# Ledger of designs, part 5: VHH binders against Abasic site processing protein HMCES (HMCES)

Target 1, 269 residues: Abasic site processing protein HMCES (HMCES), of Homo sapiens (Human) (q96fz2)
Amino acid sequence: CGRTSCHLPRDVLTRACAYQDRRGQQRLPEWRDPDKYCPSYNKSPQSNSPVLLSRLHFEKDADSSERIIAPMRWGLVPSWFKESDPSKLQFNTTNCRSDTVMEKRSFKVPLGKGRRCVVLADGFYEWQRCQGTNQRQPYFIYFPQIKTEKSGSIGAADSPENWEKVWDNWRLLTMAGIFDCWEPPEGGDVLYSYTIITVDSCKGLSDIHHRMPAILDGEEAVSKWLDFGEVSTQEALKLIHPTENITFHAVSSVVNNSRNNTPECLAPV
Short names: E, the ipSAE of ESMFold2; O, the ipSAE of OpenDDE; V2, 0.75 times the mean of E and O plus 0.25 times the DockQ between their complexes.

## First folded at step 1 (VHH)

Design c9 (framework vhh_8pnl_2)
Fold by ESMFold2-Fast, scan of step 1:
Structure c9 (fold): chain B 269 residues (1-269), chain A 119 residues (1-119)
Amino acid sequence: as target 1 above (269 residues)
Amino acid sequence: QGQLVESGGGLVQPGGSLRLSCADAGSTFSIYAMAWYRQAPGKERELVARITSGGSTNYADFVKGRFTISRDNAKSTLYLQMNSLKPEDTAMYYCAAHYYDSSGYWDYWGQGTRVTVSA
């Protein structure tokens, strides 16, 4: 996974993340650095994306089931990184393979500290290889959505479910991530950055790409992944596997250029 | 250990230019992130500009467009080209080298070079 859409306005995104804490109380996640959130239909590595993480990471003795939402840089910068510019990291930390996560120091160390996060997106993009050519067909991949139709008594034709209207009740894609905290050597704000854990693709996606992000399907999985105060690394890793509860459609080549940030990036063709 | 030596400071009139140099006697200059800091009389030390081992640069807002940081790994030397100098730029300028790994964080500082901007 190397490209996502996360375009919802901040207030809509926050409401889409409504959850229940351990006591069953309905809550919204509390924002950290909300000014760093930049909605986009076409987010690439090194840009910031919103993630959910446990409040216990920021507040001693906090209830570990309570959630913070924070923008983090996509592309994990290890806490030990020696240079002042994270873009100069020599190895790619955009994704972390599930099968080697406990073998790679860049991922094993933050995972051991409970630095698990849930990466939020409208969905992600993958490029299907076309035989006999270097061209690839892009697809937008996302959770199945519930259709809602409101047809009026006002004599209007039925409003189609179009992409603009479906965002009101959009179910965000929730991907398992690992984050780390890096202190710039010359001073400045601590950089929070993340990687997305990847698994073998499910049967439904195997014709598009051989890998997929580890998707946490439903609130129980999301809660267990985030709750590092009660759920050990070993138990949390049992949540990391392919899922079949996913859908997709082909999109135009507009998405290929990461500078294009319009609804056309995810519109069906 | 005093491995960093700054030079190039002096007295200039407002609008003038100076080029500061920082020489590293060590053989590991190329792996360090390097920075220029300054400390004006009665003030805290503040970051002016930084440059990664790969050459990427970042500047404090108060020097953007006027100062340029650069490095020459073959000569193990860091530079700060200062143009359009203002009285507010009067300070002791320090060179710093930064490195950290899993064992910890290391920083090395020079002794400083004085820049005075006055008519």
Scores: ipSAE 0.000, ipTM 0.085, lowest interface PAE 22.4, mean pLDDT 81

Design d1 (framework vhh_ozoralizumab_d1)
Fold by ESMFold2-Fast, scan of step 1:
Structure d1 (fold): chain B 269 residues (1-269), chain A 120 residues (1-120)
Amino acid sequence: as target 1 above (269 residues)
Amino acid sequence: EVQLVESGGGLVQPGGSLRLSCAASGFTFSDYWMYWVRQAPGKGLEWVSEISSSGSTIKYPDSVKGRFTISRDNAKNTLYLQMNSLRPEDTAVYYCARDEYYDSSGFDYRGQGTLVTVSS
């Protein structure tokens, strides 16, 4: 996963993340650095994206089931990184393979500290390789949404005009992430950055791309991944696997250029 | 510095076989999906095969499925392509490639290529 859409206005995004804490109380996640949130239809690595994480990361005695929402840099900068410019990382930390996560120092160390987060998106993009050409077909991939009788009509919900109406009650994609905190060696603000854990693609996506993000399907999985105070690393990693509960549609080449940030990026073609 | 070095190309008759090798260095080979792509004279790059980091997932286009087999040896940092039942239309320069996980135009890292000519 190397390109997402996360375009909801801050207030809409916050309401879409309503949850129950361990005591069964309905809550909204509390924001940190809300002004750093920039909605976009076309998020690339090194940009900021909103993530959910446990309140316990910020308050020593907090209930670990309570959630913070914060923008973090996509592309994990390990806490041990010694260069002054994080863009000079010699390897790509946009994604973290599930099969090697416990073998890689960059991921094993923050994971051992409970630095698990849930990366939020409308959905993600992947590019299907086409035979006989170096061009690829982009697809927008997202959770199945609640259907109405009108949405079951062929083409009705797929038109660009109708797609703009679905955001009112959109189910956000929730991807398993690992984050770290990097303090610049020359001084300055602590950088929070994350990576998305990836798994082998499910059968439904195998014709589009060979890898997919580790999707946490439902509030039980999301809660267990976030709650590092009660759920060990070993137990949390059992949540990391492909899911078939996903859908997609082809989109235009407008999305190819990460500078394009319009609804046309995810509109069906 | 990512480096990929292909070998094993040559002239072969239709129906023949060749085995290509690619020696990888400058990155942790066992962490990456690897690819074979080819470029026939006067044409663009064509994806030929891909293999997951562990070797458990393998894909081919219909044009080579059943004739070509991709494999890897992570202990030796080497990628292979076994080509059987070769056809004149398989004539191309074959490249070993590593792609970034997210989309970029073409394959970001590929070797110098090895020429395969299938002719009577």
Scores: ipSAE 0.000, ipTM 0.168, lowest interface PAE 13.1, mean pLDDT 84

Design d10 (framework vhh_ozoralizumab_d1; at its last look DockQ between E and O 0.01; V2 from the best seeds 0.00; counts 0 for: pae E 19.8 > 2, grease 26.4 > 24.2, placed apart)
Fold by OpenDDE, look of step 2:
Structure d10 (fold): chain B 269 residues (1-269), chain A 121 residues (1-121)
Amino acid sequence: as target 1 above (269 residues)
Amino acid sequence: EVQLVESGGGLVQPGGSLRLSCAASGFTFSNYWMYWVRQAPGKGLEWVSEISSSGSTTKYPDSVKGRFTISRDNAKNTLYLQMNSLRPEDTAVYYCARGYYDFWSGYSDYRGQGTLVTVSS
């Protein structure tokens, strides 16, 4: 996964992240560093995206089932990294393969510290290789959305106006991530950064791409992944697998350019 | 500095009981999963119990399941291991260990100096 969309306004995003804590109390996640949230239809590595994480990461004795929402840098910067510039990392940390997560120090260590997060997105993009051509067809991949009487079939939203209405009740894609905290050697603010765990693609997506993000489907999966205080790494890792509960549509080549940040990125072609 | 100090070890007869304690300091105890591990003479480290941050979740290997009980008092920064129905094969140095996940991964960042438990007739 190298491209996502997360364009909802902050308030809408927050509401979309409503949850029940362990006690069954309805809650909204509290924001950390809300000013770092930059909505975009076209999120690329090194950009900031909102993630959910347990409140226990920030507050002593907090209920670990409570959630915080925070923009973090896409591309995990390990805490042990000694260079002043995260871009000098010699290895790719945009994604973490599920099968080797425990083999790589960069991911194992933060995971062992309970640094699990849920990466939020409208969906993610993948490119299908066209047979016989060097051209790739991009697809937007997301959770199936509930059809409301007013919301025409996502596929049939012929008008931009109708498409916008779909976002009011958009079910966000929830991807399993690992984050780390990096203190710059020269001082400054702690950098929070994340990697997206990837798995082999589900059957439905296999024709598009052979890998997909580990999607946490449902509140229980999200809760368990986040709750590092009560859910062990071993149990959490059981949640990491392909899911068939995904849909997709072809989009225009507009998304190919990471600088393009328009609704056209998501629009069906 | 992170410190884990085990106590309560000793000589006990087979079938006897012993309660181990671990005093933790130098870190936010309540934020961590805690473990007991043991090392018998000539053997490697063996995981014997884990407990979640709040204490609501516990896990044991089959070797000690039903006999050992892990607990914690976060207010006192103390970890406990109640050992019942002790067997000679339980003879080992017992260590308190800190972690965030299942010890089966082989990963723990801190352990105490250990306390010796000897089960012998």
Scores: ipSAE 0.025, ipTM 0.399, lowest interface PAE 5.0, mean pLDDT 89
Fold by ESMFold2, look of step 2:
Structure d10 (fold): chain B 269 residues (1-269), chain A 121 residues (1-121)
Amino acid sequence: as target 1 above (269 residues)
Amino acid sequence: EVQLVESGGGLVQPGGSLRLSCAASGFTFSNYWMYWVRQAPGKGLEWVSEISSSGSTTKYPDSVKGRFTISRDNAKNTLYLQMNSLRPEDTAVYYCARGYYDFWSGYSDYRGQGTLVTVSS
């Protein structure tokens, strides 16, 4: 997983993240650093994307079921990193394999501190290799969307009015992540950065790619992953598995160039 | 540098119409969602319309739905707001905005200098 879409305006994105806290009160997540959110149909590593995390990471005695939403850098920079420039990191932290997460210091340390986050996207892109050629078929991969009278899949919109409804009630993809906080040794703001946990692909995606992000399907899974105050690392890791509750469609090669930021990136072909 | 220049504001009577324009430069206009936001005297910024990068998706709050129409011309790098059936409560400075309108703080990525719309008899 190395490319996502997260294009919704901030207010639409925030409303899509409505949740209930431990006491059953309906809430929206509170933003941190909202000026770093830049909506795009075509997000790549080193860009900022919104993640959810527990308020307890920021406030002493906060209810750990309350959520903060914040843009973080994709590509985890470990808190113990000693160089002044994150580009000097000698290994790729865009993704974290679930089967080795407790073996890699870059991921084990922040996970042990409860630094779990939920990475938000409209969906993600993956390229299917066509054997014998240098051509690859990109796909847009996302949660199945439950239709209302005016909402449906991206390909089902039959008017500008119905297109608006597709995204108004869009179910955001919720991927399990780990984050860390790095203090530059020569000063500057603390850098928040994340990695996306990956698992073996489910059968439905195996023809496209052999890995998939660990998807948290439903509010209970999201709540347990975020709530490091009440859910131990050991219990949280039981949430990390492939899911078949996913759908996809082929898209054009417009998405291949990461500078292309248009709805065509995710439009069915 | 990013520039957003609004025009088309003025004085109209209740029930009248105005069309606002926003000329965009300094960025790839077709890659961004665009917004109209407004600030009534003594109040904070209020979201009044949004449009997707291609123009295929538009959204409005209930207060203006059915009266306002957002559109864009990506070939001319221009955003529009057609305002019909104007009411005195629509009196505000209208801003063209790129990025995200923050409902609670009124912050956005980039915002023009605004154009004044006054609806009064």
Scores: ipSAE 0.000, ipTM 0.113, lowest interface PAE 19.8, mean pLDDT 84
Fold by ESMFold2-Fast, scan of step 1:
Structure d10 (fold): chain B 269 residues (1-269), chain A 121 residues (1-121)
Amino acid sequence: as target 1 above (269 residues)
Amino acid sequence: EVQLVESGGGLVQPGGSLRLSCAASGFTFSNYWMYWVRQAPGKGLEWVSEISSSGSTTKYPDSVKGRFTISRDNAKNTLYLQMNSLRPEDTAVYYCARGYYDFWSGYSDYRGQGTLVTVSS
């Protein structure tokens, strides 16, 4: 997973993240750095994306089941990185393989500190290699959406007006991430950055790509992944596996260029 | 700077009890899972117990379950291990550890100097 869509306006995104804390109280996540959130249909590594993380990371003695939402840089910069420019990092930290996460220092150390986050997206994109051509077919991959009696399923046959209405009740894709905090050696603000954990593709996606993000399907999985205060690293890692509860449709080549940021990027063809 | 200082080890007869303490400083103790691990003479590291940040979740291997109790006092930045019904095979250096502990590799974010527990007649 190297491209996502996360285009919802901040208020719609916040409402889509409504949750219950450990006591059953209904809550909305509290924002940190909300002005850094930039909605886009076509988000690439090094851009900022919204993530959920436990309030306990920021406040001593906070209830670890309470959630913060914050924009973080996609592409984990380890806390030990000594150069002044994060773009100079020599290894790709956009994704982290689930099978080697405990072997790689860049991921093992923040994971040991409980630095688990849930990466939010409308969905993600993957490119299927087509036989006999250099061109790849892009697909938009997302959770099955709950249909109302009148809305039907989201698909190629839906009008633009129907597509606009589905976003009001869109179920966000929730991907397991690891983040770290880096202090610039020259001084300045702490940089929060994340990586998306990847697993082997499920049967439904195997014809599109061999890997998929580790998707946390449902509030129980999301809550356990975030709650580093009460859920150990070992227990949290049991949540990391392929899922079949996913759907997709082909999209146009407009999405191929990460500079294109329009609804056409995820519209069915 | 981060410090973990264990105490309470000593010589005890089989069937006896000891309470180990670990004094933590230099970090927000209440935000971390804490672990007790041990190393018997001539053997590798063995996971003994773990406790969540709040203290509400604890885990033990079968070798010590029912005999050992892990606890913490977040106001005092102190981790404890109550060891009852001690056996000669519990003889080991006991280490306090912070964060995720990979007991196969002995990895932890930080580990103390250890305290020796000898169970012998």
Scores: ipSAE 0.064, ipTM 0.550, lowest interface PAE 6.4, mean pLDDT 86
ESMFold2 (binder alone), look of step 2: mean pLDDT 85; pTM 0.864

Design d11 (framework vhh_ozoralizumab_d1)
Fold by ESMFold2-Fast, scan of step 1:
Structure d11 (fold): chain B 269 residues (1-269), chain A 122 residues (1-122)
Amino acid sequence: as target 1 above (269 residues)
Amino acid sequence: EVQLVESGGGLVQPGGSLRLSCAASGFTFSSYAMYWVRQAPGKGLEWVSEISSSGGSTKYPDSVKGRFTISRDNAKNTLYLQMNSLRPEDTAVYYCAKGPYYYDSSGYYDYRGQGTLVTVSS
């Protein structure tokens, strides 16, 4: 997983993340650095994406079931990185494999500190290899959506008014992530960055790509992954596995160039 | 550059009051939990108070609870410690400490200030 869509306006995104805390209270996540959130149909590594994480990461003795939503850089910069420019990191930390996450220091250390997050997206893109050519067919992959008489389909939306209907009550994709915080050696704001955990592809996606992000399907899985105050690393890792509860459709090559940021990127071809 | 500059320390009589200030710069002050910690002569660091990034929650050890009040002004990037009913055992260098952006179980602080001396004596 190396490309996503996360285009919802901040208020719509916030409502899509409504949840219950440990006491059963209905809540919306509290924003950190909301001005860093940039909606896009075509997010690549090194851009910022919204993630959910436990409030306990920011406030000692806070209720670990309460959630913060914050933009973080995609591409984990380890806390030990000593150069001044994070883009100079020579390792690709866009994804981390579930089978080696406890063997790689860049991921094991933040995971041991409870630095688990849920990466939010409309869905993600993957490129299927085509025979006899270097061309790849892109697909948009997302949770099955509940269709009501007031919601549209992606393929039927052809104007801004219709697009708004498609995204009403859209179920956001919730991917398991690990984050870390890096302090610039010469001072400046702490950088928060994340990686997406990957697993073997499910049967339904095996013809598109051999790997998929670890998707947390439903509020119970999301809550347990985030709640590092009550759920140990060992218990949380039991949530990391392929899921079949996913759907997809082919999209045009417009998405190939990460500078293209239009609804055409995810429209069915 | 991260800077924390403490001020307001001095000599005060037992039962007196002092207000400490910490001017923060070089980071997004409103994004961090902040702490006051102190070090008495010949002793280790002791946690004195903490305040959440929004100012909505505060915590104190029993030794100062009811006597000390931590507060912050995010518009001015300033942290305060109001100290009342001071005792000789409160004599220490007081440090303003920036918390990690994420809480961790180690109790880690990121000290940048040089501290301000509080002496409680006649």
Scores: ipSAE 0.000, ipTM 0.146, lowest interface PAE 16.9, mean pLDDT 83

Design d12 (framework vhh_ozoralizumab_d1)
Fold by ESMFold2-Fast, scan of step 1:
Structure d12 (fold): chain B 269 residues (1-269), chain A 122 residues (1-122)
Amino acid sequence: as target 1 above (269 residues)
Amino acid sequence: EVQLVESGGGLVQPGGSLRLSCAASGFTFSDYYMYWVRQAPGKGLEWVSEISGSGGSTKYPDSVKGRFTISRDNAKNTLYLQMNSLRPEDTAVYYCARDYEYVWGSEDFDYRGQGTLVTVSS
């Protein structure tokens, strides 16, 4: 997982993240640094993407079931990084393998501090290796959406009005992430950055790619992953596994260039 | 069985040149993007160059752009890295890698070889 779509305007994204706290109260996540959110159909590593995390990370004694939404840099910069420029980090932290997460210091340390987050996306892109050609076929991969005449679907949206209906009730993809906080040695704002945990691909995706992000399917899984005040690292890691509750369709090569940022990137071919 | 075997490393003086080779086997070489990555002593892996399966597209980070050239010979299943104007900071173990998602933030390598050491010193 190295490319996502997260194009919803801030207010639409916020409503799509409506949730209930542990006392059953309906809530919207509270934003931190909303100005750093940059919607795009084609998000690559080093760009900022919105994540959910527990309010307890920011406020002592906060209810750990309450959620903050914040843009974070994709590509975890460990808290111990000594250089002044995070772009000079010489190892790739865009993804974190589930089978070695407790062995690698870059991930084990923030995980031990409860720094779990849920990475939000419309969906992610993956490139299928094709025999006999240099061509790879890109696919857009996302949660199955509730099909109603009024909600529409990506493939059935023929007009701007229909496209608006597709996104109004879109179920966002919720991926398990780990984040860390890095303080620049020369001073300045704390950098929040994240990695996406990856697992072996499920049967349904195995023909496209052999790995997939660890998807948290449903509010129970999302709440347990976020709630580091009540759910231990050991219990949270039980949520990290492949899921079959996923769908996809082939897209055009427009998505290949990360500078292309249009609806054509995720439209079915 | 996928196998990547690097060669061509050695000791060279600053300003010198070296050409690295990587012999690939066990897969259809022309179907895959290939990469050179390096690891300097005490440092993490650094992406050095990328080439498409046809050889029609190449990419480099600013640290080596203009000095390094990646190429491939699909008939021989061999990847090359021509390194010119070498600097002491280029000292590293160089790995041939098959990880088509490296530049897009894939997790580590799909496959990589055992590496070849390049030392740039007087």
Scores: ipSAE 0.013, ipTM 0.202, lowest interface PAE 8.5, mean pLDDT 84

